# VHH binders against Uncharacterized protein AF_1353, part 1

Scores and structures below are computed, not measured.

Target 1, 325 residues: Uncharacterized protein AF_1353, of Archaeoglobus fulgidus (o28918)
Amino acid sequence: AEEKWKMKVIWHVDTSGEPFMDLSPDGELAAAVDWNNAKIYLVKPDGESVVFDIQGQDAVKPVVSGVALKDGVAYVLGSYEDFVGIRKYSWNGEVGEERHGWAGSVSDNILRSPSGNHLCYLITIDAGKQELYCDGVKMTLGGDYYFLNSVSDSGVVVISSGDGTHVFKEGNEVLSFNTSNVVAYKDRVLVNEEDFLRVYDLSGNLVGEKEGYTFSLTTLLRWTLLPTERYIFRYEPLEDTHVITWDIKQVETLPGFPQFANDHFVVTSKNGVLHCYSLKDFHEVFSVEMPEDDGLIKLSDDGRVMLVSGENGGYWLYVSSENNF
Structure headers, positions and changes below count from the first letter of each chain, unless a header shows other numbers; Kabat numbers aren't used for antibody chains.
ipSAE, averaged over its two directions, is called F for ESMFold2-Fast, E for ESMFold2 and O for OpenDDE. V2 adds 0.75 times the mean of E and O to 0.25 times the DockQ between the complexes of E and O.
[cut] stands for letters that were removed.
The coordinates of atoms that the task and the answers printed are left out; those that the model quotes come from them. Centres of patches stay.

## First folded at step 1 (VHH)

Design C1 (framework vhh_5c3l_4)
Fold by ESMFold2-Fast, scan of step 1:
Structure C1 (fold): chain B 325 residues (1-325), chain A 122 residues (1-122)
Amino acid sequence: as target 1 above (325 residues)
Amino acid sequence: QVQLQESGGGLVQPGGSLRLSCAASGFTFSSYAMSWVRQAPGKGLEVVSDISGSGGSTTYADSVKGRFTISRDNAKNTLYLQMNSLKPEDTAVYYCAKGYSYRWGNSYPDYRGPGTQVTVSS
């Protein structure tokens, strides 16, 4: 039997500036940043919301670089008046800070693992010096300018610079690659290099490979390679979304560009419509018209709550209706 | 309604140059990233280059970096690929492709052109 449901918008806010948002895996909390006004919205799937001023008592408006949800708390990464780091917000208000650097330091990016059990963020302290914080543990990085690329549920952390990538586990570098096209899932590392898609374990053993997957020229690896428990979703130019097993065999093709995947669902966009497919059999469970073409999409593990942004801000929270069929 | 039409392909000597054009219609051209994608005989599709909607950002595959230049004229709804120092390995059908947004440059099969053949041979 094909389980299907309808999604409806239960909350919307119009904002401006770069979208930063997150949705908890259980769908119980959404976080959305109004970048230009330095506000954070927290929203529940019943449509209740609260809003907090990220600037607070500061004389200088903060520059926000990301947000992540962990244990009911929104971690807002930013460059603040006298430090760089995190301001934390719960439903009941601000609950703390993590303060690093000084006024001239710059925040880079923040990621949590899919389940939320690991959270990492990257800051630039000075020219050629960055600090990576993972679950409160600091690692100092030197040399190239890095970005945080991937954080897995088993604590694998991927950082990339222009042409190179370093993979860490428990503070130790376990692998490196001469490409930025690297994503982790649990204890596996997925690499798109040359004309191959390759899977490595943390000891550097090749688990699977396939020729014929050319490098995608998008700079955001999360948009081209979406690993899940059973499948890897990869957009192939002019061929839509390839559904690939971990031994690198294509088993299905789904219409459109893959926007988001978790261990139960994948969401693709095609012709202004978002389509959600179940990973059990790839039947479509819902579709909705996109509010804007260049939005970010996050979906809860059960597929019942979806957060969508616009290109230059704006957020929409969708929930499944009670009459699903 | 979306239409893409490539032109400018042909036979060229190794070390030669060729300029490809793509005429676009049926969508707001300046709002979308555009790509050039190629397929060599017996090979898969390779994204050669992409360009943002404004033309302010470009990327290139390592195989063509320093030799190819992508550009666009938003007033004329036209995408270009200037190909210099051509090699036999550049022999392929070249497709113009529309991105799904201005940021990422990836295109759907329904929005590709019919392609133009480029043959690099003595």
Scores: ipSAE 0.006, ipTM 0.347, lowest interface PAE 9.8, mean pLDDT 84

Design C10 (framework vhh_5c3l_4)
Fold by ESMFold2-Fast, scan of step 1:
Structure C10 (fold): chain B 325 residues (1-325), chain A 127 residues (1-127)
Amino acid sequence: as target 1 above (325 residues)
Amino acid sequence: QVQLQESGGGLVQPGGSLRLSCAASGFTFSSYAMSWVRQAPGKGLEVVSDISWSGGSTTYADSVKGRFTISRDNAKNTLYLQMNSLKPEDTAVYYCAKSTTYEVKYFGGRTYTQDYRGPGTQVTVSS
């Protein structure tokens, strides 16, 4: 029987408001927003932390819509006093802004690709006019209201409205669908069509499908389907998590709801407990009791650092040790 | 635990006014966006209006713009909807909702996804 890793909380803060957080893939930096107090925390896996005021000199409290980490910098998407866009924070303080629109423009959402090589954010400048920014490049969107669904490590960007989706690569539309439930992984696109799960390449070739394997976006902006290099994890309400290969063959079932997956691990939640499984053989690597009944979970590529939020705020940083303290 | 309790609904004639209230408890009210959502007979849920944590930003469905006003009193943990120039088409159950996430909707501004909703209050507009 393989011995489980022991995860210990090394940093915690009580906050209130919507949870916005990110963990770098290497686990070297965590970012967590105190929405109510307009503050951002940056935390290292040794428990050292710094905190910065997001409001700065603004007369009004900003509305924060997300945070993403890229190259040691936290990108805080918000609707600020005189603009909409990004305030950037490094360990040593504020390092810049990306300013768009005017007072009263609204921020929508921000996503980075799993590796952090690509970062996109969406803003609403005015009714019927949105701007999508990907790696500093602007695309103006009109005629409908869109939401940023996913960004892949290959630079594939997915935006959707209520019943339609557009897929872009390098600023060019490569695919479109008459459904809103579409996510990308590298150069593959996963689509809910006519009660099927379908997988397409960027040339529009169907590479796999299965009837009844539908997926959707839930509260806290979590997908019920998580693609990784080797496997796709899909929540099946009567059977928990199905582990599926890219040719849409089920190879395993794991207990609980899939909260997070990377190329090495998947984290599921079941009965108030977080369970982490290795993708090598699906053995359970660790388990921890959830600090609160629901929240967001992010895990480092090596599985040794985990960031957890509460549904209504609060953050916990877990780090593994080889031995019990 | 989170509790939301609506009040102020009832029967009103076309052209009349009503003010809905929502008493919130069990969470830090001043930290969350709030919404009013309605469901008319035989129709789906419609987000009528939403308001940011501070009250500094509001949105309205096109069907109610110029007639309805959303507001909040963070000191009293209370959300309000002032409904003027009511029409038979405004007949619905009105729900107070706490929001943690959002999406952009067709032909309108931002809307919020709901993690909690009150039991609702009936508004009937008829002669």
Scores: ipSAE 0.000, ipTM 0.159, lowest interface PAE 15.0, mean pLDDT 83

Design C11 (framework vhh_5c3l_4)
Fold by ESMFold2-Fast, scan of step 1:
Structure C11 (fold): chain B 325 residues (1-325), chain A 124 residues (1-124)
Amino acid sequence: as target 1 above (325 residues)
Amino acid sequence: QVQLQESGGGLVQPGGSLRLSCAASGFTFSSYSMSWVRQAPGKGLEVVSDISSGGSTTTYADSVKGRFTISRDNAKNTLYLQMNSLKPEDTAVYYCARHYPGYLGKWSYGMDVRGPGTQVTVSS
């Protein structure tokens, strides 16, 4: 009785090594890294693709730490022969770079906000010294080793050490916490503290809390959170996915483990099948068999383009029958 | 550059013990929380234990609680799993994994890197 979309694989490539991929929010460009072969694929939803050698002229094989799409360009964070930083790949074949650090530095991670309006990446220059780059602005970090936790569409940037977190907006620290378990969504911050899930605004006002609805960035996805505009999705052991409002009230339960959410859809996995649910009424929009074990999943804002990886390589681009161009 | 390499697996009888090791390289090991995950034949990945970057906080799956102990030596860039009172249902490939820093949604177990695995077989 419910309308379901048919999702068809329009592009596939076999790769090896850790998957790094991104899908633009509008679904118009996908980026996928073949880590062991040092290649990046750019793919459009009509199935057309271009491939680049990430190694380029380097004698040493690069170490890729992540990829993000911004304004139609793939930003590849890596440790290259003579620098640590970004190589940029565009659909028209143009290649660029942003050189940071030193050849002995290590790249850690790269994150964009959900819309792609903000992009941050973290590198370790030396023991006890890191540099965080956000939208071209450098912040020097020291004294402890930090992780880049999240970047929101409102420009909120969350960094944490093992036991503490700093929350920045427009270069200014607005909040800090004595826990590393902090993520941002727009101008809200979700914090696991004292066995509670707590939601704060950027002025430090408590929006909602609930005992026992904990999450951890240092423990496992079975306690993770996927925040969206209307709902937060949380895996509850033995009950699958709880659908929670921002004042921390459960309104729905969805089968399986939550893999990805945007402001319109959530994708859960159960028994080797990916199930996509509309956030409008939680009806199932589509289901597809996972091509391999627990991989990465990215879905366009309109739900019509989905990029899926295998856990140790391989990429599949799915398009709905309405949007096979 | 980022690598994890497990060792210490093997064949053991029920009630026996094994200690797994994971050698980490290419990143600042002391900055990352780590986990041990396993995959039994014909089953998906199960997380068995994790440990904070400094070693002060540990968690365990209910299936291994009281039998397994996770630990780390940050000076040696090494993660350990001491497995006691082993049962046939502990038979699996065991993987060392680095936790995904920041917003989760990457893999079902919060991993951003894992090793090639080491086989543990508990047979009577």
Scores: ipSAE 0.000, ipTM 0.216, lowest interface PAE 10.3, mean pLDDT 82

Design C2 (framework vhh_5c3l_4)
Fold by ESMFold2-Fast, scan of step 1:
Structure C2 (fold): chain B 325 residues (1-325), chain A 122 residues (1-122)
Amino acid sequence: as target 1 above (325 residues)
Amino acid sequence: QVQLQESGGGLVQPGGSLRLSCAASGFTFSSYYMSWVRQAPGKGLEVVSDISSSGGSTTYADSVKGRFTISRDNAKNTLYLQMNSLKPEDTAVYYCARVTYKFGGWETYDSRGPGTQVTVSS
């Protein structure tokens, strides 16, 4: 008899605009941003919530580019009245700012590593000049537009521009590729090049490859390939999720599109239903109907807390009940 | 290596027309669903139109329905976008993309071209 859980919505808010949200790995705190109303919601797994005005005393409404949770603090990346950067919120209110640029600067994107040990964000200071901030350390980038692809728990940072990608660790460029489809997991880099999926270590050694196993970034800024400790989950176009090992051998097929994976669970969506599978044996732990036809999800490490967004920014927090089956 | 190269962009007045082309190489073009994707200044990527491998199925964003027509010539490895009744809101960089996924409001592609600028202004 395999364990099954019943997930229950314990908190919901209607918002508008693009979804910006994060869930702490331990599930103790969820952050949801209503960028159109300049509000941030912080929610606990018992359903308690607080809300703060991210505009504050500014005359100009901020343009939000993302949110990440680190050590009980929500980092809201935005273009604010007189700066671009971060406003920080704890359960008790605003706790600080990271201010860069000027009123004409633009925020790009923010990512944390899966554990939350590393946090990076990218801003555009002026035409052809961007700044990447990782754990408070600034790197100035020249040329055209860059995009932050991924941040690993080992501190590997991947940025892409046009047809190229640059991989950094501790402020030093360690690898580069002639493709934008590159993501990192710990000290490994996954690359879509020459119609192959390739896996490299940080010394540039090829550790695995497979022809035709391409991956890409969706228009909602989600990768079709999700690496974890044990497995890599890849969406086979118009089919299902292939479960592959780090030497690029398929060991399982799961129905639908891979929405989220951590070191213990993977969540796929199929026919308007979210299915969560344990990585121990791929048994289904829970399933829930998606509140909207489309949405984004985040899941806690223990699988007991799930944050779901709608395409128009609504948010739903699910928690496992005590009565599982 | 997959290569996609857009052309046909430029400056046009409101109500005008442009035809975009995308030359594809390095893959079996006739086996892939293709799309046109655009990015307006200060906005995210928007999927404009998709076309099936045979050309028998097409989709359009609501903002361009009735004005834009997607087509393909598999013998020439070329994708087209005929843009009629252009509006200032159509000002964007237009990208040709190889489609790998479509589900709910989401679409993904594994390759896109460098883009061609379309500016609709008087």
Scores: ipSAE 0.000, ipTM 0.279, lowest interface PAE 12.0, mean pLDDT 85

Design C3 (framework vhh_5c3l_4)
Fold by ESMFold2-Fast, scan of step 1:
Structure C3 (fold): chain B 325 residues (1-325), chain A 122 residues (1-122)
Amino acid sequence: as target 1 above (325 residues)
Amino acid sequence: QVQLQESGGGLVQPGGSLRLSCAASGFTFSRYAMSWVRQAPGKGLEVVSDISGSGGYTTYADSVKGRFTISRDNAKNTLYLQMNSLKPEDTAVYYCATGPYLKYGSEYFDYRGPGTQVTVSS
């Protein structure tokens, strides 16, 4: 029988405010922020959880802008009244901080690479002045308001603004584009330019292209194009999810909108149901009804743990039950 | 092809009401969050309201809360904005767009319509 399983909710919390969450690639730790109450939850796949207050200064609530998991530690990006930066939480409590800026500075966003080998975050120091921190190394940005688009396992970092996109590796700018729709996967860069999807290597060589294949950043900061080791998943408005090879040839169509992909699975949504497909042969391994519309979805590398949010908070942790034949 | 088309704008006196509509085609409408975004003369883009794919979750900008109501009819692929107690400062071009507004600007909208003009003046 084809490998398949059922998923069940083993942990849930009602929260309010913007959802910020992460799930470790091995599925052993989930992190979820209760934005309105300034709390962070850490949860294991057996349902055990701990919760910590995210401390601001004095009586003022911190403003959280994101969370990322690395090596069993949750990195919480926020504006903490007298500084902006990171507060770090392990299962046993707060374990450190990274302090930047001053009371007038604002935190922007945080991303890790898929494996967690690289972690970057962006802060706004003043109007037209931002600082990008990647693995502890600072870069000062000026001129426009930048957004951190993607961080790859090879250390490729993509930032964009209204003026276009800059691509960095090891602190050096390697590529630039006159479009904001740019994402990286390992040492490849996918670009929506002049009504083409184009794939470049880091030397600027064109690997593949296709006219009319556009992509963009959507609700809850999700891309309509998801790259993986073997395939790229692209939402086509009348044809659902196109499965594309790196030379830009379509090999499959999957129903629904692509919510999340890793190197082993893709999760699509259709009519309020999440469907998970194996990248080995595209058979469906599980399906579950979405608890709420337009939430974030994260799946472990083995497909056995899934973290789901609501659009305005609320979190659900799903874990696989015994295989069903 | 994805298409969004706004209608229902016009000239109205302060305190009046208008209902905007957005006809959507070329995508599974019920799966996407939708936004109403406006741009007043000499100002940047402002998101006035967002609605989830099911219609179960809505948000409003502080400037319009209590006066505007966002809704959708997924069977008709149509998004609505009911605007009550209109003020001169509501004068703007109103756009419907897929997905909620991102704080990083209009370049992150997936798709938006050509807009409909709303003018509030005596």
Scores: ipSAE 0.000, ipTM 0.190, lowest interface PAE 13.5, mean pLDDT 83

Design C4 (framework vhh_5c3l_4)
Fold by ESMFold2-Fast, scan of step 1:
Structure C4 (fold): chain B 325 residues (1-325), chain A 123 residues (1-123)
Amino acid sequence: as target 1 above (325 residues)
Amino acid sequence: QVQLQESGGGLVQPGGSLRLSCAASGFTFSNYAMSWVRQAPGKGLEVVSDISYSGGSTTYADSVKGRFTISRDNAKNTLYLQMNSLKPEDTAVYYCAKEGRYFLPGYSTGQPRGPGTQVTVSS
């Protein structure tokens, strides 16, 4: 259809500090961290919200390193007064903890797979010792300082250190690379190496490659790839967003910078406006003025709920005002 | 585009001191936690010290506690590491690292780091 959806802000809060947020794939719950005040907001698409203190008022301020939603529960990764790990929040309040390390341990990052079926988090217990927890299973890491790069819906986990990367599935290392710029999507691995974008399967077979289509996990969105079931989206500065198939053939160009993609939609930004396109035919389904020039965007699978942050905090929840099933 | 540039390394005698600096640009420095990470010859990366966005919270590896002090100047977008009572085992390339963030479920931007500065402790 040609009718555009009307997106409206139904919830907003001003916060400060690094934004950490998540939106459930079904759009039924949003989680947003007020980093400076150590609070977490849980918000429903009807605008109802609850807020909880992440740690008690008399405790040392926690250092939050991320948040992920799984089955209606927000998993808040942090360095807390006497441990490192997770505090869990449901709509009805705190529902548990996962405690590791000691007061000198540091939280690194937390990722869920796009569908939410897998959840991993990384912590540094002590110098040269890290622990990776994936779906409750612990893996001890040592020797290098590792980063958790990606977790896919098929359970592929990517960690990197320095210039090297290790790819795991179900606790077993299946691939390794001499580059840190590696991400997974389902059972595919995207690798930036030798001025090429390369796609490998989990057996190490090359699926596709293209010279000059580089990306880096350290450039924060400028060259980041957004993989989806059918397409990969990549920003090309002189031509905006390239729409690429998994064998690295360009099939379309969309205006603006790609901010977010799921298996049904891609959101680009151009001239202070967010534009959402359907992946079925690339028609624009909605557009909305950006509340701030920079920030994070997350969109529900059906495109009806969108969570947007500012660069230094602040959150806005958008909901479609039309019933266009 | 995140840019991190370390300086202040060099050759120093055991028991000496060095102050490392990291100039940051391309992001709002005051909103991110920062760390110093080192890699000794033939060894893996070691997290030396971390500092919160405000400077209100710091941590140190057991190997450097009481000898190293991390600090930051948010007005100058600069991270520091004061290294006292240096030992031969402190010989390493020292990297400034920015706290990473994700923009998609299942994906992380990683923890950006600079090119490093060499510290050699020897007589």
Scores: ipSAE 0.012, ipTM 0.384, lowest interface PAE 8.8, mean pLDDT 82

Design C5 (framework vhh_5c3l_4)
Fold by ESMFold2-Fast, scan of step 1:
Structure C5 (fold): chain B 325 residues (1-325), chain A 124 residues (1-124)
Amino acid sequence: as target 1 above (325 residues)
Amino acid sequence: QVQLQESGGGLVQPGGSLRLSCAASGFTFSSYWMSWVRQAPGKGLEVVSDINSGGGSTTYADSVKGRFTISRDNAKNTLYLQMNSLKPEDTAVYYCARSSYTRLFGTDYSMDVRGPGTQVTVSS
């Protein structure tokens, strides 16, 4: 019999403004930002929650641009009036900060690797000057406007501009490409170039390619391509989600748009329903009706905890109602 | 006031063509990246195409590459989308969106203004 469970909402809050959220890989902590009220919620899978005001300086409201969870701490990236950087929140309150820039600097985005062992954020200090911080190490960027595309569990960091992409590992540039559509998974890089999907190792060796299999960044910073240990999930209009191997061979088609994948599960959305499939055999392990259209989705590694947002705020935490060992 | 207004949508048969226009006002159009974004029934937003401030750099979603062409006329403050070989799967509300010239892809992260949308229906 195929394993299947029911998901139930154990926590919900109405918020307004752009959604920023994260769920720890083990599912033990969720973080969600109420953008318009400048608040951070931390939630456990038993439904227990705490909320903290995100402190600005003097009377100025902070402007949040992202959140990431690492080791039980929420790293809130924002512009805090006279600085830009991080405020850190644990279950017991604010536990620290990382201050950069000055008044007028702006925060760009923050990403952690899938396991949470690496965390990077990007800020714009001044016109034509950005700083990238990865695991406490600063890199100064200039000339073009960059966006942080991906951070891998192997410490690979991808930044891109309209003219191209730079790939770093341990502070050293290892690869560059004349395209913006580049994502990393461990020590591999997936590249949309010359109407091909291409896979490169960090030495620049081509390990796979397929013509016509391009990918892009969509709304709410979701890629149309999601890499995992065994498979890559790619959105193909008319066929929905293609399941492809790392040598770029299609082995399956799943209905809907791929919203999230980890090394054990993929979540697709179709006709207002979220469907979660096991990567062992692609059987559906759960489905839930989306509470709002077109929000963000994060799922724990064991598939038992799921955090969902609305497009313009609102958060729902789902937990499996059945035991799975 | 900053305004974007789409036009040119309608009902068309499979294999047909439509040209969408977006009239921009209230800002320096020639300084901004522009995008066409669509939302099909029951689906999320999809970035169809984007174009840089000068018109020299364009990108397209795989679903429309070779069939759709994005262009702009900075003297007329107008963005265009030429849609050829239309398929039922192209049925959606199409939005014109403004992005900063310093931001990538014309996504929601980089979009700060969008028009009210124009309906495109591809059906027999």
Scores: ipSAE 0.000, ipTM 0.172, lowest interface PAE 14.7, mean pLDDT 83

Design C6 (framework vhh_5c3l_4)
Fold by ESMFold2-Fast, scan of step 1:
Structure C6 (fold): chain B 325 residues (1-325), chain A 123 residues (1-123)
Amino acid sequence: as target 1 above (325 residues)
Amino acid sequence: QVQLQESGGGLVQPGGSLRLSCAASGFTFSDYAMSWVRQAPGKGLEVVSDISKSGGSTTYADSVKGRFTISRDNAKNTLYLQMNSLKPEDTAVYYCAKYTQYWGRGPLYTDYRGPGTQVTVSS
């Protein structure tokens, strides 16, 4: 029998400013930033929450550029009063910092790999000088202003600037492309180039391609292409989500825009409704009304916890309730 | 080489009609969403209408809803814009454009544009 579980909101907060949030893969911890008030919320799936002032005792309000969860700790990337880098928060309070640069430095962005085994962040130290930190290892970048596109569970790191992209593994550049639309999944690199979707291995071998299967990054920093272990989810403009195998064959169509995917589930949005599908058979597991169109979505590996933001602020934590009798 | 070539523009009286065509070559037309983008004198570029690769989904700017109809013929690699009840405010250069992404509105969400065709609505 096809079973759907019910999702209910167990925690909500009104915030303002750019949404920054993360949900641990096991669903045990959610992190959400109140950008305008410089606060971070940590929330458990039972609805218990704590809040910390990111500003601490600083006189100047920090500019937050992102948050990532790793091993029960929220890494908050920001431009702080006298440094740029990370402030770390656990359930029990601030537990550390990673301090770089000077008062004129600015933070760019932060990403973790899907499992959380790798964490990278990018900062601008001075005009034309950036530093990329991955798992505590620094790489100095120069010449152009880069953006961190993607970090894979295999430690593949993708950065882009203008029309160009560089791909690194263990500090070594392994590939480069003349396009900014590049993402990694494990040891594979997916590239939108010359009107094709192309898949490369780290040796530069082309393993698959298809004309017209292009993708890009949206204004809320969501990719229109989401790779997973078995499938790639691609938004067909003005239509639906196409489910594609790694040899670039479409095997399924799912309604709406792909908001989030992990190795077990994909969440699409259509007409203000979020739909979650199991990757085993594309059976719909749940649907919920979206609080606001175009918010960010994160889902736990087991599909039981979902964190949703609004485009202009606000966060909602959903948890499943199912009859396991 | 990707090419888009518009035709069908011209001078028309207010309340009149025009049908624009765009001939596409150098890519698999049926694999891409397409749009019509215009630029009025002294104004920026604006997306007038979009159509999905199958033709099953369309969108329109509020200024043209109910008056303009976008369509495509994938067998002929041709995009169309039927423009009815034309107003002086519709005076612009109209560009055929190939979509690379859906998110957001504006010319940044199209990667190739044709040279354009002039539409002038005047007495």
Scores: ipSAE 0.014, ipTM 0.517, lowest interface PAE 6.9, mean pLDDT 86

